# VHH binders against UV-B-induced protein At3g17800, chloroplastic, part 8

Target 1, 346 residues: UV-B-induced protein At3g17800, chloroplastic, of Arabidopsis thaliana (Mouse-ear cress) (q9lvj0)
Amino acid sequence: ASSASNDASSGSSPKPIAPLQLQSPAGQFLSQILVSHPHLVPAAVEQQLEQLQTDRDSQGQNKDSASVPGTDIVLYRRIAELKENERRRTLEEILYALVVQKFMEANVSLVPSVSPSSDPSGRVDTWPTKVEKLERLHSPEMYEMIHNHLALILGSRMGDLNSVAQISKLRVGQVYAASVMYGYFLKRVDQRFQLEKTMKILPGGSDESKTSVEQAEGTATYQAAVSSHPEVGAFAGGVSAKGFGSEIKPSRLRSYVMSFDAETLQRYATIRSREAVGIIEKHTEALFGKPEIVITPEGTVDSSKDEQIKISFGGMKRLVLEAVTFGSFLWDVESHVDARYHFVLN

## First folded at step 1 (VHH)

Design u03 (framework vhh_7ubx_2)
Fold by ESMFold2-Fast, scan of step 1:
Structure u03 (fold): chain B 346 residues (1-346), chain A 119 residues (1-119)
Amino acid sequence: as target 1 above (346 residues)
Amino acid sequence: QVQLVESGGGLVQPGGSLRLSCAASGFTFSDYAMTWVRQAPGKGPEWIATITSGGYTMRDDSTKGRFTISRDNAKNTLYLQMTSLKPEDTALYYCTTEGYFDWLSYDYRGPGTQVTVSS
């Protein structure tokens, strides 16, 4: 029961700046720069991207010059596949380092892990619940959509942030991942909206704050967009059904999204790179832990190992705002890296 | 060559069960989120469920409690366990290698497996 190492601990180990530990050579290098000189991370990333491009070009030359026998060709193709996987992993970690740097620049600390505390309450939300910095990082138009997203998740509990709930850890992780994807989508839409607003070419005029008009087709388009957000249906139905409609307010971005044709909405709703998808998954897994999945002979998932956690609704709001912000930063850094390395498939 | 092959569909009575499988090849299955989608004739595609590479699951409200998505990375196979089937579940079921939002872009989609629920 008594542990000398625990008793001797001075808490001198640095608190992680992010939940995911980077393992590639580039990732480890960038992790060191994040700790020592975070302002140099963008320059270090440029250096790493140049190295990746040189390696990719070198690989292409070797492939083009290969005239070896069939057995060596098979081996070369296998090596090329492994190198492609390593490049994807390196790109994921470059994207992650840039997102972490953006949080540091905003003076916002990422939650390092979601796990039960050792205090008598057993609560997981030992992080600060003040969210003003996270709220200020978004345009007013984008924040209107974020408020509606929070209302869909928390419902009437928006008015009771100090109350504690016991909820599935897996479900909270799903809400977090879905909120990251939603933030990515919202940032993409907001970026286009802001450009068209400054150019004075917005559909339906430059500025309007009048009551939104909803027709059957417009409502259907919005419901399709809302139902394409996996967490709104799942989480709201399970936790926050009450107050659902009454908490939703008119939004300029919502009206803008409803003006999209089906093809444009489809394109904007899509996460552009597999690297971005990979980082969302790895970040969420690092934050919440890997879920225990036991598949019975009948093909049913055994949920007997699903952990229940105690968290306040203020803690939930903080996690959701962090997730949306992570997604918005991911869109920005993905665009930045793609402009330099060209890895997004078109 | 990337391939997805769905199987396990068929004719079943209301209240019955089916287990669908999606066999993946030509890519590193464990690195991708996987999604089940269905489409009835004359209707648009309907998202059913997504499972991430880390095992996190997202499900449509209309099927939650009846359908369970799972994966076996060692076998490169995605599953959908369907219980308490209703006539409204009659559709072509197919899988995609992208997350829920990505299924609309149709990067990797299989030919589908037909599920018919009829007395």
Scores: ipSAE 0.000, ipTM 0.141, lowest interface PAE 17.2, mean pLDDT 74

Design u04 (framework vhh_7ubx_2)
Fold by ESMFold2-Fast, scan of step 1:
Structure u04 (fold): chain B 346 residues (1-346), chain A 121 residues (1-121)
Amino acid sequence: as target 1 above (346 residues)
Amino acid sequence: QVQLVESGGGLVQPGGSLRLSCAASGFTVSSNYMTWVRQAPGKGPEWIATISTGGDTMRDDSTKGRFTISRDNAKNTLYLQMTSLKPEDTALYYCARDRPYYGSGSYFDYRGPGTQVTVSS
């Protein structure tokens, strides 16, 4: 016969390209394009954003026309709230798809899940631990801060990446989420730094003559700003090493951050959109699972019953670098989408 | 030698229909994802539709009710069926061959020179 056979042996099961599965119609459409033609995602996103704008505009018009007194006002408010939540979820998934596409452009595979392997060791880090591509994606100035962040998390373990530890899964998830937020902050700062460096208007007229004391103060200021953030406290957790950090190196961006006033520093340390916060939470939850919340007899929350995972310090380094890069890409795509859809409060 | 050649464009009145063809040579259309893209004067390229190796189609929401992508494997030809044409559909229409993305993504490894569609009264 001339008809082609469907050779089952040539078929491969699709592997997840990212831990979060997109559910909205736009998200499902973008997921299909990410698998087959990721280079078409930016064009598809622009069309989806135009559709969201049309829907938002029509929602505004419908709200203005809902002037009839009665029980129907409650119904109109509920419909408006549902549609706003639907647009927010769609926008979250557009941001996520754009971040995933940036990882594909960088030729970096996202970790699909953090779960025990079928290997007798029970280790979770079966993904590649090579990090060279992730390290090369950032400016030299930004990478100085990333290296110091890794040194604070891993300490002397930076010298023994093959060593395996048993660590709280909740704590690793909190480190991951905090590192995403840190990457978002660092990219925002680096973008401003690179612009001012190019224009030769950098504070102090030099980016390399700063002292170790000034660098230590910059780190402390940033940590204080992050600690003042009540919004993401559940993910930030008790991850910071209290005490004198080891292997801390000079950083140009840390010196630059010291030029910020308190208001500017607080603004830069804040994730600007609800949608970006939502994606950080959903991505982390998809990767690590939902934390178990148990209520004590006194009505307080007890999170001490989280599971332990076995992971190498190389696997931990890989997760942290991915998280920082995710945050960096999230800043870029949020700015790109906001230029077209105008949803950020800046 | 790989080539893609579009045909079937022209002047059409609003509400009319056109069927665009894309003749492929040097490769098999059914073994590749194939795409239709348009570019209006002074605007960037706009993706319209893609057909997979398995025959599944992905379509832009704004045109999917009016435009249909298809192929004829025996003729090694890609088609775009366009109905209820509007003035804003005026553009140069290209067909393109896509590779499944595996890292270094070029937008298309091959595309045609395009066929002009003009919708006016």
Scores: ipSAE 0.000, ipTM 0.102, lowest interface PAE 21.7, mean pLDDT 74

Design u05 (framework vhh_7ubx_2)
Fold by ESMFold2-Fast, scan of step 1:
Structure u05 (fold): chain B 346 residues (1-346), chain A 119 residues (1-119)
Amino acid sequence: as target 1 above (346 residues)
Amino acid sequence: QVQLVESGGGLVQPGGSLRLSCAASGFTFDDYAMTWVRQAPGKGPEWIATIYSGGRTMRDDSTKGRFTISRDNAKNTLYLQMTSLKPEDTALYYCAKGEYLLSYGMDVRGPGTQVTVSS
């Protein structure tokens, strides 16, 4: 049975709801609520943010202290550093809990780990490979760019999702992390696009979204985005330009992005908070494990120690769609938390 | 193909300063974000700062008051100016190609330059 077999005294370990285990007091509290009453997570987050604000206000009072002697100054700085690190960890785990809750609302289970299965094949992709729910979470305009992202990663293998390959675990992890960042970028752009579409102020209307010129422009903008996320380019680097071009479709959101100035594009492609960066890092490490990185005398990454994993291209598609969705949710929750606590610095 | 070479490390007294350099080759330096990371013995890599092609920076809160990341696109060189160095700053410092700083986000890293802060 579900409840009895999942308690701490049972011989069966409960299935994790997400790869990253939350360790801060707030994180532990939110983890309990995610399991028992996930609909209360937003209210619990509001409570935790009020606590962080109270702590920040008390830190301000401590900063106002007139002067402290030498030894006490060292102690004060150590305590301030500890409190700031605790605040950062708490914010990271609040963001993570909100992202996990969004996946639960979407009725999508996060992959708990990328590790060899206990079955004879040793495959890592024991998760469901049906992706319809993940595909439907995005606007049609955003999904056009997600499709092109998938086409860049998988190429012609988009037509053979049941085929299994032995792939570098490091490279799959890089593709996952880059896809999270890409999803964050795409959601930010899409949010602005949808607002301008609703307000009837979109540049150039919808008529030119069908041209071959826009298709070429779509490829160029995606190359610019891939330049910011070289992990995606590295994974697809062996695919020829002819194969790449034949898989890339025109995109309305791509045309919209082309209307941005260079600084706006760079700003949108950047993860705004250190806490969001930290969560992408910790989530990816929890999912794939910490990579062993060896630098050659030539200054390149030595992949000879890299673990190879057996995964289907359908499993790869599922991971990429999850990663993009994680990034899109991260943009939403970061904006939500920043509106209440004000922690974004860039 | 892509190569990164760090320099400028060494032994320094607490409270001292060092300027690290990273010479890049084999790619269009101007198009990529560049990152500094450090790794102390027995610890995993710790992200310090990222600078984007346009000059925008993202920095770790614990070091951002003491460390400054900058770039010179004409010289294909990345810099890290370090001030008020502490013993806990002792680590191998290396630069990485790309804006995301997970170990997984570092497709190309240099061999690193050792910084030792000791009296």
Scores: ipSAE 0.000, ipTM 0.197, lowest interface PAE 12.6, mean pLDDT 75

Design u06 (framework vhh_7ubx_2)
Fold by ESMFold2-Fast, scan of step 1:
Structure u06 (fold): chain B 346 residues (1-346), chain A 119 residues (1-119)
Amino acid sequence: as target 1 above (346 residues)
Amino acid sequence: QVQLVESGGGLVQPGGSLRLSCAASGFTFSYYSMTWVRQAPGKGPEWIATISSGGSTMRDDSTKGRFTISRDNAKNTLYLQMTSLKPEDTALYYCVRDFSEWLGPFDYRGPGTQVTVSS
């Protein structure tokens, strides 16, 4: 990014730094800082969060001072609702700017859009498919889980990344969104794992024996979280959730997750804030475009208008690794913002 | 705290009917799509039906003639009306918060309510 102005002057049109364009006043301000001085984004965020806290404190006082007449109460409720919506949008865009800044620090360019190329092939994967930088960003324990996630999606195609498939755009977008949620979950688990590893208090010690049955059951539980989306259906080039074969390897983090009680697992598998959920939705929609789904009078999904895209399995791997990394960064920035402006409801 | 609590399950004879309810709290229920899922012993979770914030429904073909999903936003409650129940409908039934077409269901789920169809 330090040579970006010189490269732009060479006649290249500036590429967007992220697929989602920020619209709020804070978002527009942070977008300018991301382009000019990305290292200052955390400090700018602190300033914006202080302003939100001041606004929240003053809104509380105004609500307590609300007049008794019905028309005044209705007006105050309407103002409070509009202010709450603006607060949510501002927090969403603060989270997004922090995630984008983390990608910039990692020297990884976000895919700007998934759309057919102008060349005769019609392929969508015009972005670089090299993934070494994305693979390096995770702990070894977390990457074991990411590798198994990729093996579950790509199957035998892990060895044939140059092959091209024609796949439902909606289903690719759903896999992307699910992978963002998975990366968020994995980072949350990994953070706890690394703390307990450092303190030498890991359940079951460092040598937990894994059987093929335990591995298959763990894979089935994970697959339930992925395949439970109503629109997913059969995925071209994917692996069945049987846990059959040697593509899925033992994982330290999976053993750790299996030590969780049902309540803890449910809590960890859930995105904590509505703002984080909103960003996952908006980012995915900006990347893939709004899904065109026709619902029949009987309530079944009519996917006849669903766009098919041509993508290599290397392109799929790149999208999935980006999605997992986005989720990982989202957990970090959500925790950072919540520590300063308490908004997470658990 | 987000909480979902299912009720209305029980033992029913084949051909019978049950109405399941899911009471939601800790979030603005009307802003979210909601989903019913079941899990039979020894099987993975099976999607049944989703209802959008606006009331539009999506249903699995295997149950669509027999099961109806509905919601009451004023009561923060999700319903599943089940008719012509079969032994293969025996399962633990969960309600799940579903954020969107992109995110999928199962972000928050209840403890479930057991439905047993047996003579």
Scores: ipSAE 0.059, ipTM 0.434, lowest interface PAE 4.8, mean pLDDT 77

Design u07 (framework vhh_7ubx_2)
Fold by ESMFold2-Fast, scan of step 1:
Structure u07 (fold): chain B 346 residues (1-346), chain A 121 residues (1-121)
Amino acid sequence: as target 1 above (346 residues)
Amino acid sequence: QVQLVESGGGLVQPGGSLRLSCAASGFIFSSYAMTWVRQAPGKGPEWIATIDSGGYTMRDDSTKGRFTISRDNAKNTLYLQMTSLKPEDTALYYCAREGIYYDTSGYPDYRGPGTQVTVSS
């Protein structure tokens, strides 16, 4: 029998389920499936990828035919450009739908928008600030880097998550986008690290890697970031470099990354597809809004007016963890789709 | 076209000194923290020192008494002064640019090819 409490979980299934609204025919179809039958999304994606492949193969044959009517070359080129843009947009939305589905499987709701509530407080962070599920989705080695990333952003405010600050909306959006890119990088590196760890072929002997050296490296990076970018320290609310650095801990994944040659490091540090870059941009814009450019009557552009938002540091931590997880999922789904459709050009 | 090029390595006897240089191009050098790292044959990379855009330095305790990191922003050059060299200091030494965390997807984001330091009698 039921307990004395008959409280129904109101588990808000916010509509929309994600900040970016999909506009392509395939995207709209996948959005309906995400709402009605999310377990069918992978099968629907395979169907859409088959259609894209058929369309791409048909375009290849049409390219061969373009030489037949000599005067139609310009028209053919224009049509080819439009079709390429449509395929890129469709791929972006397929990647997005798969990322959203992975969040659903993890029982984590994406923040629908960063905008002032109608509440008298004016706070933007009316979403749940529970982060335990987001923190547990990553390997221990990956989470060491995520923790250090959070420490760079929040500083001493990691101990003061209920405090509310007024912060530049543009700056929060930049931190969110950077955190997505960081999560993508970390997942790529972690995947390789876990494989090499399982195969017992990790560079260097673990017995010769000392924790004190790893701690010193982490502290150096944190001090360097604060000094190079005062905005990070200012964003955290007046944190000193000394106090800030004390929150950095050793990272196995950082040591692993430093074992890469220059070419491998640059390759891993790069987002592989333009579609993945496009999704990071569109998702961030959907979440934070596009900067509104105001042209004054005098003909000058007033883009310097930055909106200040009221947000708790707990809300900020939630946004950063979501962003890193989004990037992590983006790496996974990009690899999955590329194996089937082959759209990464590097 | 970010480029980092190390120089100044070579053969030196135990107790000797060397000054390594790292020439940077393709970015605003003065805006980035810079790091020296070494890798000995058969070992993983070891952090030596970092210097931030303001000149603040962080050094590994095992080498900080013998190694000094510095920079010349006017010349876009990073330096590592090494004294009292030991056979254990034999390694490939390379410089690296510390990425901007909120603007980067990697860490570090660029490194040089390295310069070989051999300490032997």
Scores: ipSAE 0.000, ipTM 0.348, lowest interface PAE 11.3, mean pLDDT 75

Design u08 (framework vhh_7ubx_2)
Fold by ESMFold2-Fast, scan of step 1:
Structure u08 (fold): chain B 346 residues (1-346), chain A 121 residues (1-121)
Amino acid sequence: as target 1 above (346 residues)
Amino acid sequence: QVQLVESGGGLVQPGGSLRLSCAASGFTFSTYYMTWVRQAPGKGPEWIATITYGGSTMRDDSTKGRFTISRDNAKNTLYLQMTSLKPEDTALYYCAKSYGDEFWSGYLDSRGPGTQVTVSS
């Protein structure tokens, strides 16, 4: 009997703790602290945020000092733009460092890259596919929604995690990014749900049991929610097929989400800061690689450069759970930073 | 400032084909995800397909195999090729732009007025 090798050589260089390499001075400093003393990252972040606020306040005071028209004003505008870009980049990297630190606290290793292994199989999923820690990081109500999300992506293959498929790398990256955004949305909703549950003001009551009829109706309402809000379906990796209805289970959190009006649901599904949007994109790009774009002489895009990857469904489940958890942590750290520094909100 | 204008809808018999177009202006079309959505009479909107700026697609399972999304970045135009149309495909079809200016942002922030597709039995 032959065994497939899932051991990949990483070379002599140590593997990074996260796929995105932090480039700013603050980011590099925080990266060093993540490796040596991760418990000090929150304190180091507070120090960096104080410095950013001081720099921002200094720029605001000096803005009104540009009273002469001409070359000096043009130079000031260029310097102001550079400083704004530097502050945005620093905030992005602060958010990233805090998310990475949360994964370390949870004792969960981030996938460092999605690239073909050096072994003859060419598989990308050389990481362990154990998911128990990732599953336990969420409330039971939130995890029921995560389970439904996984069921929409994997379908019947939820029971066959050892099977390997060849899938578009770009599409897997899109599913990952959409799952990050979904995790952000779910954590925001769950935080509100848990607060209302604790205060005993939930519209549906907290201790209601589900019957089999209510379970079937709950599945239908979830499908209706996805159909009514295609943005939510797009965030879930573009999987809104009715064929997955039998695998989708009723959830109290799903029922709670269905009580939202369209405007409230859209607001909750929106990533609040441009820095958080930026980090989702940069993290996904670091993990999967920059999307290949080839422009023909006629101005059309050639997608033939899209790479096919070999991945097990267990590996895919691991990536999706990590992505949802990343989004969940991103909501937490964004809220924490927003209390100390003013973001430019979407 | 952002404008999306759909065209190509009409009355078609079951089993027929239609090609929808969406002309985009007021933003850098080539850097955004683009999506087709439909809304059937008396129902909420239903996602059909999304295409990245690189041309990779994500499609709803109920319509994939019959519907193909594509784009022409030189013309700032999004397309939906529909084949083997069924009465249940009768809906207002509209295109939508992603939320934000980053490539991987998939949230929809702008939609066109739509083009009506009616599949008559």
Scores: ipSAE 0.000, ipTM 0.126, lowest interface PAE 17.2, mean pLDDT 73

Design u09 (framework vhh_7ubx_2)
Fold by ESMFold2-Fast, scan of step 1:
Structure u09 (fold): chain B 346 residues (1-346), chain A 120 residues (1-120)
Amino acid sequence: as target 1 above (346 residues)
Amino acid sequence: QVQLVESGGGLVQPGGSLRLSCAASGFTFSSYEMTWVRQAPGKGPEWIATIWSGGSTMRDDSTKGRFTISRDNAKNTLYLQMTSLKPEDTALYYCARVSYGLEPYYFDYRGPGTQVTVSS
C-alpha cells in the first residue's frame, strides 16, 4: 500500500444522481438524504433554511462592530463578504437538491455528464431515453410551447431522431442553458395561467378576435423570445428556422403571453435570484465542462480546437426537454425557498 | 450592491493604443467570469471578449489579434488592452459580469461605459 490515495478502477464508476457535486455541509447532508430517503428532502431543507436564518440574524446583530472605524471595519467587511458567499453557495445547493428531488419524484434520471463514451462509437448520448415522462410533466398549454421550441431547435431533424451529428460542445451547452431559462419563463407564465383559469378570471378573448392575428402575434412573440437566446443561432447543419416558423402550433399559453405588456414580459423572462442564476451556471458547467478553449504559447486563443461531440438528434431532444424541465422545477423551488428564507431581491 | 465602472477611454489616432479598466465592487470579483462589450453609435452591442475566473479567455475573431482581455483579482479590476486601433473601433465600451459562465455572451450587470473615439 502507499498513502490513502485510491486509483480509479479500469471500469466506469457509477454515475451520481446529478452532474453537480454538492460541497457545502448542507449540500453534503442533503445529497445523503437524496440517496437514502428522498421523500425527506423537503423537511431537511426546512431545517437547513432555519439554520441559515439564524446565521443571518446573528450576522445582523454583529454589525454594530462596524461602528468602530479602521482595521476593524476592513476585517468586518471581509468576514461579512465571506459569510455572504458561503450562505449563497448553501442556498444554491439547497435549490439544486430540491430540483434533483423533483426529478426523482418524476422518475426521471438526470444526465450525469456530456462527455465521449468509453465505447468505440465515442457518442455522448448513452443516457436512458425516457422522453414520454418528461413530456407528461407539463400542462398541455405549456407543452405546446415546448414542442414549438423543439421544432425550432431541431428543424427537419424532428423526423430523424436516430441520426448522429458532430456538433460543438460549447454550442450544445449554450442551447441547454438557454432552454433552462426558457423552461423557467414558461413555468412562471403557465403557473399564472393555470391559477387564473382555475379562478375563472382569465382575460376573455373576443369571439371576434382573428385567429390569424393571434397566430401571427404568437409566432412573433416566440421568435422574439428565441432571438434573445444563443439558441437562435442554428446548429451547424441541424436547424433551419425558416422551415418551421410558419408551422408553429397555436397555443392558449402563447396567446396569454401575447396579452402581456413589454414590462411584464421582460420581468417574466428574467431569472429572479442570483442563486438561481448561479445554479444554472454550475449545473451546466458540471454537465458540459468549461469551454474547451486552447491557449497557444503566444497567448492567443484557438477556437477552432473547440471540442466536437457526437450526439443523436434524439439525444438533443432529451437534453432540451431535461433543460426545460430543470428550469420549470427551478422556478417552483426558488419560490418555495424564498417564501421561507427571503433571498430574492425582487 | 454590484457596481462596475469603466475608465481609460478617450480620443486616439488610428494605429494607436489604449488600455481600458473596469473597477468592480459589491461582489467577489475573483469568482466571476467577466466580459467586454462595445456599442457603436446607431448599432447594437457587440461582444469582444470574456475572461474566466481562472484566467482563460475567449475573444471575438474580428478583434482577437489586436485586443487582449486580462484581470487583476487583487485589485478587483478588469482590463482591455487595445492596439492598432481603427476608426471602426469607435464605440462606447462596457464591462459586464457573466451570468452563466459557460455562456460568454450572457451577463447580468453592466457598467455605464467609457467612450473610445478613433480619429485623425
Scores: ipSAE 0.000, ipTM 0.122, lowest interface PAE 17.0, mean pLDDT 74

Design u10 (framework vhh_7ubx_2)
Fold by ESMFold2-Fast, scan of step 1:
Structure u10 (fold): chain B 346 residues (1-346), chain A 120 residues (1-120)
Amino acid sequence: as target 1 above (346 residues)
Amino acid sequence: QVQLVESGGGLVQPGGSLRLSCAASGFSFSDYGMTWVRQAPGKGPEWIATIYTGGSTMRDDSTKGRFTISRDNAKNTLYLQMTSLKPEDTALYYCATLDYGEYIRSFDHRGPGTQVTVSS
């Protein structure tokens, strides 16, 4: 249950509802509403977006008034840049608050931090590892792809969730971030798939995603999309190359993705807004902390200073499912906010 | 206006060396991480190396023994030193700004690229 925040008012030490603490005025306001009146968050967000739009419109109108030559033109440009950065930070925190609220609506508690416990085991996974709620939040077609993603990460360990591993904290964080991006991609594909299914333009009964040849083609197509976008490929490629040894099962969404042209696949493989990328990074950093490892001049991670964590494979599965769900919700809230504020340029 | 201009490419024989440069202007170079990316004929873009604001680097495993990324903040210039070049290194090489940290790498601005051809 995600009811732990309700007990904070009873005098117990408050558990954070999310790992990232919001710092902007709008973010602090929304954080307060998330705790006190979570059902009002969507209305509060609409109010904040109206304020951002008003501020953006007023800045545009003032452009024609900035006619002082030299230093004053430079100063105006600097102020405009600072205001744009402030609006970006505000948008990031609005997106984050909406994602957190979607987790609350789903009755799923976000992992507050990945840090060693004080008990003799030193394990980081003190959170509940039951994942049934997270698994049921997705369409059956989307979950087929999520299962394949889990198999890719955990391999044979899918059958032994109680076993504990000692693994690089940075590596787990990279897997988490890659899984958020994957969830965003999958939700975008699934939304299109469900729309075409509703319009009855999908070829019912013609899904042949259960052949070994098609399975190989589907995997290659997804990897091509990821590899063609260097930002995404740097982390997704690292995940697949980790030696987790996995078997990819056929899926309906994979067959659907294979029908995409190269341009469409690349577009779906990328996060649409800088704000969304920003909150993925900030959320992951808040969850895992800043890495204490050193990258050598040769470009190799200095393993002698690498922070290792002890985590069960059940804990890993919980983190990956949360990350995929976070990405799924991020697509939904980004689309919702863009419809009202228009900040996505494509 | 942000500008990135690559130079130093050309025709080189297998086993040779090249040093690529990326001249940056229109932004605070020292406040941005920088990266090198290549695109071979008929293939998608391939990340090569990143250098962060503090000078630490991260490189692709397949090239890390042969390629070294560096920066000179006083000159607003990014470098890629390439040694023991192979025909498979033939590609358009371009530089880009890196906007985010350790968990996600995102390209914000990109240059037009400089062609490297490795052939006898």
Scores: ipSAE 0.032, ipTM 0.413, lowest interface PAE 5.7, mean pLDDT 76

